# Designs tried in a protein design chat: VHH binders against Probable RNA 3'-terminal phosphate cyclase-like protein. Part 18

Target 1, 375 residues: Probable RNA 3'-terminal phosphate cyclase-like protein, of Arabidopsis thaliana (Mouse-ear cress) (q9c578)
Amino acid sequence: MVMMKKMKGSQSFRQRLLLSTLSSTPISIDEIRADETIPGLRPHEVNLLRLLEIVTDDAVVDINETGTRLKYKPGTIVGGKNLVHSCSLSRSIGYYLEPLLLLGLFGKKPLSIRLKGITNDPRDASVDTFRSTTLNIIKRFGVPAEDLELKIEARGVAPNGGGEVLLTVPNIKTLSAVHWVEEGMVKKIRGTTFSTRVTSDFEHSMRFAARGIFNNLLPDVHIFQDHRAGAQAGKSPGYGISLAAETTTGCFISADTTVSCERPDETGELDVEKKERSPAEDTGVEVASWLLQEIEKGGVVDSTHQGLLFLLCALSEQDVSKVRVGTLSPYAVETLRNIKEFLGVKFAIKPDPLTGTVILKCTGSGLINLSRKLS
Below, E stands for the ipSAE of ESMFold2; O stands for the ipSAE of OpenDDE; V2 stands for 0.75 times the mean of E and O plus 0.25 times the DockQ between their complexes.

## First folded at step 4 (VHH)

Design c15Y (from c10 with S111Y; framework vhh_ozoralizumab_d1; at its last look DockQ between E and O 0.20; V2 from the best seeds 0.00; counts 0 for: pae O 4.8 > 2, placed apart)
Fold by OpenDDE, look of step 5:
Structure c15Y (fold): chain B 375 residues (1-375), chain A 125 residues (1-125)
Amino acid sequence: as target 1 above (375 residues)
Amino acid sequence: EVQLVESGGGLVQPGGSLRLSCAASGFTFSSYAMYWVRQAPGKGLEWVSEISGSGGSTKYPDSVKGRFTISRDNAKNTLYLQMNSLRPEDTAVYYCAARDSTYYPLFEESYYDYRGQGTLVTVSS
């Protein structure tokens, strides 16, 4: 009888569910925001559980009346074709994509799923970042590129969304361990601007501003425009920019932002501080500067992808992975803790004082997809 | 290039004995803690023995304690595992592994820097 793991609090909810599912470990989480004005699970968290029910078989979800306690028995990861899931608008599609990508890899069948909701939001990695950066990181671990794809069919921003993406994830047998410590030099920058239900002038402004920052640094800079209108533009006005730097060693460093109308926070309190919308030019400069900062920090991934990198390493074959990252983000640190808790994988950490980066080593857990039918 | 080459595996009857060897090259052998780990069919990697760089300290899990003995010859860059009273459940591929204890003092327990290709030990009547 696999003993239920008992946990408390709302922290790392997404990762806990993911790791529970991947490790087939039932979990109980108590005191979920029990002391908060609005106690219990958030809409996007409940929605994530529903997503898990779609992509797994025989999952059991038990939530108490107040949402402050969850019992989750993970099912078997199945995957499947032509799945559809409507995401909560409280978080962007990026919130759901991260666990879904990893789950898809270890399904009985390849995964094809349409996700509906918000495509771009500053709280989560944008769908553009997933395409430009996240998928490329995953490929480094031996995932075939042919069946790994994220298509943006419609864009949607807060508050009303209306975006749609199509994700395809191949199911694999194992992830490969990696020795990934060389950052290389940035050789090119690629980006995408988007706009929905606003003039495309915002994109031009952002593009020009961002490019102005990079033109002095490297010649190979291309930022594409993705202006959407009509049904493909979702239900709310907004615009944004996503940038990714590619290095000579195949690293991808990303930065993105989205400007849209304010969502009521999870507490329903409209932070009425009408932050005067900064000019679109400033947005372009800001994201470009952010990208440069991430590049400066070093590592083979940006700060937002550290957690994913560590998960991939931990889930890899029973061999040593070695990776270099910049300063560890709080999310990354928490990820390491969760990995230890669920997978028993510990990382050795060695700071590099010369570069300010950190080298991490681990032996992968050796997760094997035994249910993969040799098509 | 770092190399760990295991030898000495084979077929043995229950209650029998084998001695495994691991030849190390490409790194400062004495600076590394050495390990034997094994993987049985359909099972994960299992730690079976540990020896410090100097050879002064050894550790064993309960599953092999009293039956297996790890030793090393730093002059020859060789690691040994004497296996006595072998059981069918000891059937596995045995790997030699190395960990640099000098660089990672705080996180010693869960990684190996190097691992060999392994040698098969089959215990069968």
Scores: ipSAE 0.036, ipTM 0.397, lowest interface PAE 4.8, mean pLDDT 91
Fold by ESMFold2, look of step 5:
Structure c15Y (fold): chain B 375 residues (1-375), chain A 125 residues (1-125)
Amino acid sequence: as target 1 above (375 residues)
Amino acid sequence: EVQLVESGGGLVQPGGSLRLSCAASGFTFSSYAMYWVRQAPGKGLEWVSEISGSGGSTKYPDSVKGRFTISRDNAKNTLYLQMNSLRPEDTAVYYCAARDSTYYPLFEESYYDYRGQGTLVTVSS
C-alpha cells in the first residue's frame, strides 16, 4: 500500500516533494518542527509548494493552521513557457533549481521559467555552479545539451535579492544509464567572480588569491569577472566566487561561496567591508582550498552533487549505472534512503581501497515520460 | 548476455523430494553468490537459500532449514537446490539469482544482479 505515504519531520522536504511528484505518490507529513519556537513550514518550503503548483497541473496542497502538517497530492508535470516565479528571499534560487531541473525533464512540454530572487547565497549552490557543473552532470544522462540552459539576467544577494535567471529544460522520454567510474586528471580550472553594489576590486582580490593557490598546480586557470551595475546588480551589496575543475574524462568538480554585506544573520560585515579587503582575499583562498579538497576526495562529482548523481541514476532506464564517489556524506546516505522509499531502487557499494573511493551501482527505475505520449 | 535457466520443477506429493538445477552462463560463475528465491501464488518473493561464490558458506531461513540443501558445481556453472520433506506451502515458482560478491548491499536489504525465469514446484495434497 503506497497510495499515500505517511512521514514525519522537516528533514528532506525538498527531496520528498520531488520524489513524490516524479513517482506520483501522495504524501502526508506530520510534526513539521512541531516543538520549535516557530513551528511549521518555512517560507521557502511553502514557496516550493507554490512552484510545484505552477509547473504541474491538479496538485493538491493542504497545510494546517500552524504549518506542522502537510498533505500533498502531486499533480501531472506540465512545464510550458512564459512561466514566472518569485522565490522566497529566505533561501536562494538554487534551493529551487535542483528539483526543477529534474521535474522539467519529465513534463508534457519543455520548461521555460523565470526565477526571481537571490542568485548567490552560501546556503545553496550558486547559479554559477548550476551553469558550470550541475547542467554538465545532467547531460551525462542523455539530456540534449542545446535545450538545457540557465541564463543569469540579474544578480541578487541577501537580504533583498533582486536577481533573475531564465531556466530552460527540455522534456525527454527517458534518462540513460551511465558507467562513470573514471575520474581522470584535472586539466583546467574555470571560475566566475561577481560583485553587486560594491567595488569590483573585491573580484580582483578573490581572483588573485585563488590564482595564488592554483598556479603551483596547473597552468590552465581562468577566472572571469561579472561585475553588475544598475538594474542588473539587484538590491543588496555582495560579492562571491564560483570555481569548477574539469578533468580529462569530463568530470566537473565545484566549490562556491558568497558574501552578503547586509545580511541580518551576519556579524559586522559592513564595518569590515569599508575598512579593509582581507575578507575578500580570505574568501578567494577559502573557495580555492575547498575545490582542492573536493578534488582530493575523488569521485566523478563533488560532495555537494552526490545527491543529484544518485537521483539521476535511480530515475534512469532499467539498466545498470555505476558511479564512483568519494566518502558518502550523511546527506548522500539519506538521499539513498529516500530513493529506495519512493522508487524502490536499491544501491550496492564496492569499496576501492587503492584510492579510498567507492563505486555505487543500481538498476534505474525506468521512469518514462508518459505525458509526451498523450499529446 | 547473462542467462540463468532453472529446471527440475514439477508436481510432487507431500513428503516427497525434488531437485532443482540452474544453468548459468555469460558471467564468471564462481565470483557470484547464488540464491534460490520463491514466489507462492499471490505472495511476494521469499528468500529460500544462499551459497557463497566458493560454496563454503550456506544460509537458510527457518521455514526450510533442515529440509532444503543448496549446492553448486563451479566447474559446470550449475546451482542446485535439493528439496526434501516437501509440504503444500512449498508450492511456488522457484527462481535462481546471482549477486556479484564484490558489491555489498548499502542497507540491510538484499539485491540481485540477475534472476532467471523460474520453475514451478507444486506440492499437491
Scores: ipSAE 0.388, ipTM 0.723, lowest interface PAE 2.3, mean pLDDT 89
Fold by ESMFold2-Fast, scan of step 4:
Structure c15Y (fold): chain B 375 residues (1-375), chain A 125 residues (1-125)
Amino acid sequence: as target 1 above (375 residues)
Amino acid sequence: EVQLVESGGGLVQPGGSLRLSCAASGFTFSSYAMYWVRQAPGKGLEWVSEISGSGGSTKYPDSVKGRFTISRDNAKNTLYLQMNSLRPEDTAVYYCAARDSTYYPLFEESYYDYRGQGTLVTVSS
């Protein structure tokens, strides 16, 4: 039997639950925002616990009166089809997608789940980035492409959402270790612009501005307009852009953002940031520039995907993975600490002063999906 | 095939001495920093000495400093640990370990690329 881990604070809530569940390690978290004016768990954190109860069997969740203490005993990851979950509007669907993807891989059955809420915001990776970049990173670790899909059925931005996606994840036995150190050269850029409950001219303006930045740098640039109307356009006015660069060695590097045209509701979640109204052209220029900055940083993934990359390496078969990344993000560093705490997997780092990148290596934990239904 | 094979462990009286050896094969020995680490019954791994690939730099924790000496012979692919003034608390399985010195461990000094099977050292009267 695995001993209960005791920990404190609000940091790494999402990853603590994910790693607890994957390692079958019960956890007790105390002092969750105990000193804050509004103490305890936030709506999206409670909502994530409800999602875990949907995709697992026999999970136990115990939250005290003030939300400042959580005891979580993970269940068996079941997966299943025709699942539905309404995500809290305090965070986007993107907050839930990465842990769901990893949990779904180690389920008894393949996962098929409909998620409702905010599809695009500036805080979490958009559903577009998840589809273009996150899923392609996962495939490098031996995950079959056939049943790995995100379908965007409706778009919704903050504050009121109304977006909807269908996520399908195959169940696997193990993840394969990788040697992924060759960045290659950018060979093409693909992107998506969208707007909800505002004119499609916002999409055209972002697309035109972004393509202007890439002119004379790269010939193969295609940015699509995914215009949504009526029921597929959610409940709030806004617009956004997602860009992904693909390299000659199969690396995917992304940048995205979303602009909400409404002020936050005074009675809404305080976690929702005030969004300044920006011209769509400025948004297109900014995101194109962010993509070029991510490419210049180097590495086989962008800075926002470093954490996922390290989780995949740590969960892989008991063999050595080596991966090149740019400067480590704070989220990536936090991910490496959480990996050590839950999985006992240790990473070593080698600076490459010629490129300004670093190479990390580890021996995977060898997580085996023992619950996988083979008949 | 990489191998690290320890020898020289055994029973010794408090105040006594032992010399441990580690025979390395299957990798370029001189390109790796070498370590001795130990595990006492019911405890985790404890680092007890390290030596650079060239042999030019050595480090020890306070618990063994002045009593233990690490050395290496790169021509023979062999690592040594001279242990003097042994105490009952030195009782442990002693492991030879190797790390590519171009890589640095993150959040954990006990990261090693290779580790041997260990040799038991028992200090008792």
Scores: ipSAE 0.495, ipTM 0.749, lowest interface PAE 1.2, mean pLDDT 90
ESMFold2 (binder alone), look of step 5: mean pLDDT 81; pTM 0.807

Design c3F (from c10 with R99F; framework vhh_ozoralizumab_d1)
Fold by ESMFold2-Fast, scan of step 4:
Structure c3F (fold): chain B 375 residues (1-375), chain A 125 residues (1-125)
Amino acid sequence: as target 1 above (375 residues)
Amino acid sequence: EVQLVESGGGLVQPGGSLRLSCAASGFTFSSYAMYWVRQAPGKGLEWVSEISGSGGSTKYPDSVKGRFTISRDNAKNTLYLQMNSLRPEDTAVYYCAAFDSTYYPLFEESSYDYRGQGTLVTVSS
């Protein structure tokens, strides 16, 4: 029997919906930003609920007048081909990709969906990072590589977007448990610089600056320039860089950022004018430095991907997974709490004082995709 | 492949004794704390006994303390439970379970890493 789970606040909105859907657990969320000047669900949160309705059958969404209470009864994950979703410009496409990837794995049919909106921003992982890093992490859990793909058809930055990606996700029966504790050594760095509706000089400057940081550390560095023009350049001027390090043991560690050259109408927390006017060289140096910091933290994934790693372990077959990570991010800790809440999976931790990393272990929940058709 | 195989269950009269065994394979037995847990008909899992990886520390709940003794033979990868003065309320399926004692639980209690299929113990006249 499914019992409605009651919770409060705006925290972990994506993971709550994701885990609710995967576990078939109805939820009621109260007091969503109840005390704020603009209370309730944000545009991107409502838009995520619409996406869930597209990829599932029979989901029920009940939102009160002020948006401060949500009742969500999850539907069956269907997947399907030729789907299209326009993402809210309040967040990047990256906000939607992580839950969508995991949901797509447990669908009745393979997922093929076109997502429109902001492809790159400084808040959520870029579509480049999903392509270079996130998909490779998912593949470690027994997901077929041939059918797991993200194609960047157009780039779009904040505020007006106009970017477009095609995501393809195979449906699987179950995820395999992993023993993933060997970090290996960095063997190569790959990156992408891009610009939209500004000169390609921004791409060159970021590439040159990032290579300057890496030149004395590693010989195998290749940073590509992905200049977009016309219809593929979206509706707003900007530029960005995404970097990924690959290790000898198949680990992928990433860092990225994006600078928008046009101010959004709404008030942001960031110094928008300062970011818009940042030299491209500074951006290249900054992201290269962030990548080196993530490598120094250790672990088989960067800090941003720890939550996904733990979700994959918890959803896997009923066997023990062991994974090495660096310092736990706040998002990762929150992910562990949500996993316990929805799946009953509890992690244990073992410090490694020689490396400053920790190893986490759990027994997977054994989620089986019973709706999946045999080949 | 990790396996925990329990044996030694059966029917016994009240006041009688049984010795359960659990054969472990596929992991470094001495690195794991071992447990006996039981599930009576219509009830949840109940912890029965715990032994450290070295065998140097054992713990029991009051319900079995003085009647049950947990022990292990690390050379043979085998866990034992000696049950004396058995009572009708000891009727349950008994499982052996393993937890890698080099790890710390992140929450109040961690789930066991491995658990066997169980062996039935019936205490009845």
Scores: ipSAE 0.475, ipTM 0.733, lowest interface PAE 1.8, mean pLDDT 90

Design c3W (from c10 with R99W; framework vhh_ozoralizumab_d1)
Fold by ESMFold2-Fast, scan of step 4:
Structure c3W (fold): chain B 375 residues (1-375), chain A 125 residues (1-125)
Amino acid sequence: as target 1 above (375 residues)
Amino acid sequence: EVQLVESGGGLVQPGGSLRLSCAASGFTFSSYAMYWVRQAPGKGLEWVSEISGSGGSTKYPDSVKGRFTISRDNAKNTLYLQMNSLRPEDTAVYYCAAWDSTYYPLFEESSYDYRGQGTLVTVSS
């Protein structure tokens, strides 16, 4: 048997649980925010453990009285249909989607789950970015496109949420290794603007501003306004924008943000240099600029998707994957450390000084979904 | 298709010698660092020797240093391990492994792109 891994602190909580579950490795985490004014696990962390209990069987979770120590014995990933989970409002649905997507691939049954909560916030990737970018990255590893879907049924922003998505994930036998080093050229930009419980003028302003950045660079730019009303507009006022660039080689590069506001107010003119632009126009310009910065960094994924890319490579069949990325994000570096600790998969780097990018390679762990029926 | 095929394993008496070979195909052999790694019964994987793509640099752990010699013939796409003064503790399945030397490993331990099926070496009498 695999012995229990001992670790400390609050870092990489999602990845620790994800990799523990995929590798069937029991873990003990000590000193979780032990010296903070409010010690221990946060609501979204406890809520993630509850989600794991929904999608697995026989998981064992032992938390001490202060929440500062967790012992986790992973269960078997089951999946299933008609599942429902209410996400904690302390983080967006995006916090749960990345580990859930990967777990769902290795389940006994295909996964179909309704997630309720915050669909868009500035901290985690939006449900729009998952739909436009994250799922397309996963499809590169041999996952069937028809069975991998995210439907946005209602939008909800912080603090009160009221958003709702339906996620479907096929169960697979194994992931295919990839050679993904050609960035290609940006051929189109697609985006979505939205607003909840505020005027649709916010949607228009963000779209107009973002298009202004792109108009002289690329002809194929289309930013949609996803107008929602009533029950589909959640419980809190806000607005946001998600942008994705698609390249000639099938790369997707994204940027997004969301602005929550408890009430629309007239004091949005705080920047005297930008007095003539609305806050929504500033948001549109900002995200369009972030997208161009991500494109300039290079790589086959944006900086926020590097961690997922490396997880997919590490979980793939026992063959060599090679992937080009821009400057490594802190999240990506931590992901590489966690991959080594749980899967024993070791990455190597080849710098490309001409482009400022790096190519990473690994031999996949060869994770096989043994609980999937062999027909 | 990349293949590494080990040969030369067998039964030898303590103090004896054995030479292992590994035939490589499907990749540019001279661009890869080559390794011998072994797994004794009931034990984990242990690296035994390393040779650079050109053959100009070799490395060994203390457990085999002075007894084992790694070499390569890039014209024949073949890796060798000369094992002398064999001990019962050297009993293991020996694997040939390859590493693209244009890449830098992120971790202290050697990483491998490819590994063969192994050849059994038994040191007994």
Scores: ipSAE 0.436, ipTM 0.707, lowest interface PAE 2.0, mean pLDDT 90

Design c8I (from c10 with Y104I; framework vhh_ozoralizumab_d1)
Fold by ESMFold2-Fast, scan of step 4:
Structure c8I (fold): chain B 375 residues (1-375), chain A 125 residues (1-125)
Amino acid sequence: as target 1 above (375 residues)
Amino acid sequence: EVQLVESGGGLVQPGGSLRLSCAASGFTFSSYAMYWVRQAPGKGLEWVSEISGSGGSTKYPDSVKGRFTISRDNAKNTLYLQMNSLRPEDTAVYYCAARDSTYIPLFEESSYDYRGQGTLVTVSS
């Protein structure tokens, strides 16, 4: 159908596989960390390829002996129920969730998959942010709320994980184009604090500190405490917080982080002076401040969701989408280049100097789920 | 409903002149930069000329500079290309194209929002 695309290096690995699969474009990636001390694909990258084999039929994955070359021929996205996947502990479950979500939308059957591993880390979006923000963003593009859910069954932080989530995704025919330029005003803040294998005092401290930041700004703030014990608390001590602001126009802006308390090199030899604030209080203040910074940047999504927003616009029906965002993140710019490479979708940008935001527009690629089965 | 309709093509002898017109409808013409692009037999699209929405700025590739002149009449929603000193190598289908000048295309210089059906120009004795 489509000629094999040749590319090099480790950059955009996740998006390259995602866009390859959605566009049915075979790819060949050479020189993957070829000159590094440990060359080639990382455990989470190999693990993502195995996940693609689970959710697709007839995918062909050819990896050379050193892991420095990958040839990938995408299969048909099937989806299915009662799927199980153990995610590599080198990245959180959040690394897998965005590509799974988008692939699931264009599957032959609805997707229901159980993912095991690290639920929360500072690098990838937490399972809480995915639930509060990511899923609400995709609903704007005509995705039905029915069967669109992430259930957090157990929490697990780095390094040893032990967390577990159930992701369900409806299959759709097409995504709808959007005109989404009005930011509105923040009407409420919702959040979740959690801890694993440490006292609930960490949850309370983060909640109290974050509320202290918001108390003089708006009244409608509710931060939940999701304490886990026993089998639901994973294998490693830690704590974290996820915050989401909802606006009067239906925008969701988020910030999160997670702190792991156990390190492989941890020793009793470390001498730590007592701080005026506990680490948990500092974490609560920090994430609350990050949320306010994201709100001030403007746009209908936070910086971390700009890439997803542009992917959704590019995959939508052949109509014009128009979206306002704050300053483009490096990841968002990378996403726009990958969209052009795989989908041929051209974005144009209009700066708004008064607000410091920009408006992007594109005509969607018109991706149609031709394999969709209605039960 | 956006339309760009080219006219004025035809057969002309080397050294001759032609004036192409493009009638635009369905959008705010003065907000769009306008372009002439051409496709010779068996070749890809080649950019020929550009004019800003206001008409205050024009650009040409070296292959036609000094021979071709782009102009526009915003009151009539019409774009023009005056072609002088025509050569056999100018034989092509000529297309009118538009780009919203309030937006800047990302990662490409020659993206167009709209393109017409084209008009054939043949330069031959």
Scores: ipSAE 0.460, ipTM 0.750, lowest interface PAE 1.6, mean pLDDT 90

Design ch56D (from c10 with S30D S31D; framework vhh_ozoralizumab_d1)
Fold by ESMFold2-Fast, scan of step 4:
Structure ch56D (fold): chain B 375 residues (1-375), chain A 125 residues (1-125)
Amino acid sequence: as target 1 above (375 residues)
Amino acid sequence: EVQLVESGGGLVQPGGSLRLSCAASGFTFDDYAMYWVRQAPGKGLEWVSEISGSGGSTKYPDSVKGRFTISRDNAKNTLYLQMNSLRPEDTAVYYCAARDSTYYPLFEESSYDYRGQGTLVTVSS
């Protein structure tokens, strides 16, 4: 039975649409910010619905006049080449990448789509983290590397964006179950610093500060400076850093952030506390510290990738997956609830007191791409 | 690969006794809590007994408590259900089910990793 699922509020909007589409389950969401000064769906949420209409056939979207109620009937995932989408500037391109990646895997055709907007911000995973970490996680589940790519053609930060990426995703028949419990030892750190419409000194400062943290811990650290100028530097001044640690067992652990220079100035107290370091140097130190904290937490993925890891396990063939993670993030717990609601996949957990990590297991839903068309 | 095969069902008179068996293969039996669940004609699934992986703890609902006894032989990978003082309302298909006791289910306690094909028990005169 394909009965419409009824739900309320703005929570898990992205995952609700993704899981609705993958499970072919119509949904009705009401009370979307109904009591707020500006009620209803936000620009990025409406823009995501438009993106779904681009990558699917026969999706039906019904939004009431105030944007406080959405009825969504998912269509068939088509994919296709030479697609273009302009992302809302209310969120980064990173907001769209995870659902697009998963939808593209189960499309009738391989996906090739050009996304325009904000490439890096502090809220969503950067395009650098997506390329260095997210895509490597997906490969563990049997996704071919040949056509799985994100090209960063132009960078753009908030508020005005002007960044541009090309995402290519192969279509697959099924995802493979995984046994991924060995975290290994960190063998190298790779990173990228960038700046838009400001000098490369910001890139240098972040790189130097981050290397200062790592130099006493491991020898194999390389942080690249991706300097962009002119049309490739977007419309707003800013800078950012993305770091990824690779382990001996093929795990990737990441941390990133971005600073927009057109933001309102921060409080004087924060500036006073860091008077001996530049803001860029502070950013480099902070992200390097976040990476070390993620490594210390353990697990085969960082806390921000736990949700994606569990989605991949749940979508896999009807076989048991086992994965080791650190402390579950609130987003990860929410993801597990949404997986149960849409896919009926239930996870079980085994604490490992010696490492402070946990192992989760499930039997995949066995999603098969029946409409897959080989080119 | 994983199999749970129930046996021992049949027709029995009210007040009689019956012993069900479940042969398990394809997993490490000792690591799994084992369950008996039943489905009466026209009704939903009902849990009737559980036993820990070691056999050290057992639980029963009030409907069968004192009449049914769950046990296991870990050397033989076999689960048993001794049913005494059978009543017409015990008529059902009986399934054995397994849950890895080294893992805890998230959100819902009633999920099973594996379930067998079932064996029919009919209690009538």
Scores: ipSAE 0.452, ipTM 0.729, lowest interface PAE 1.5, mean pLDDT 90

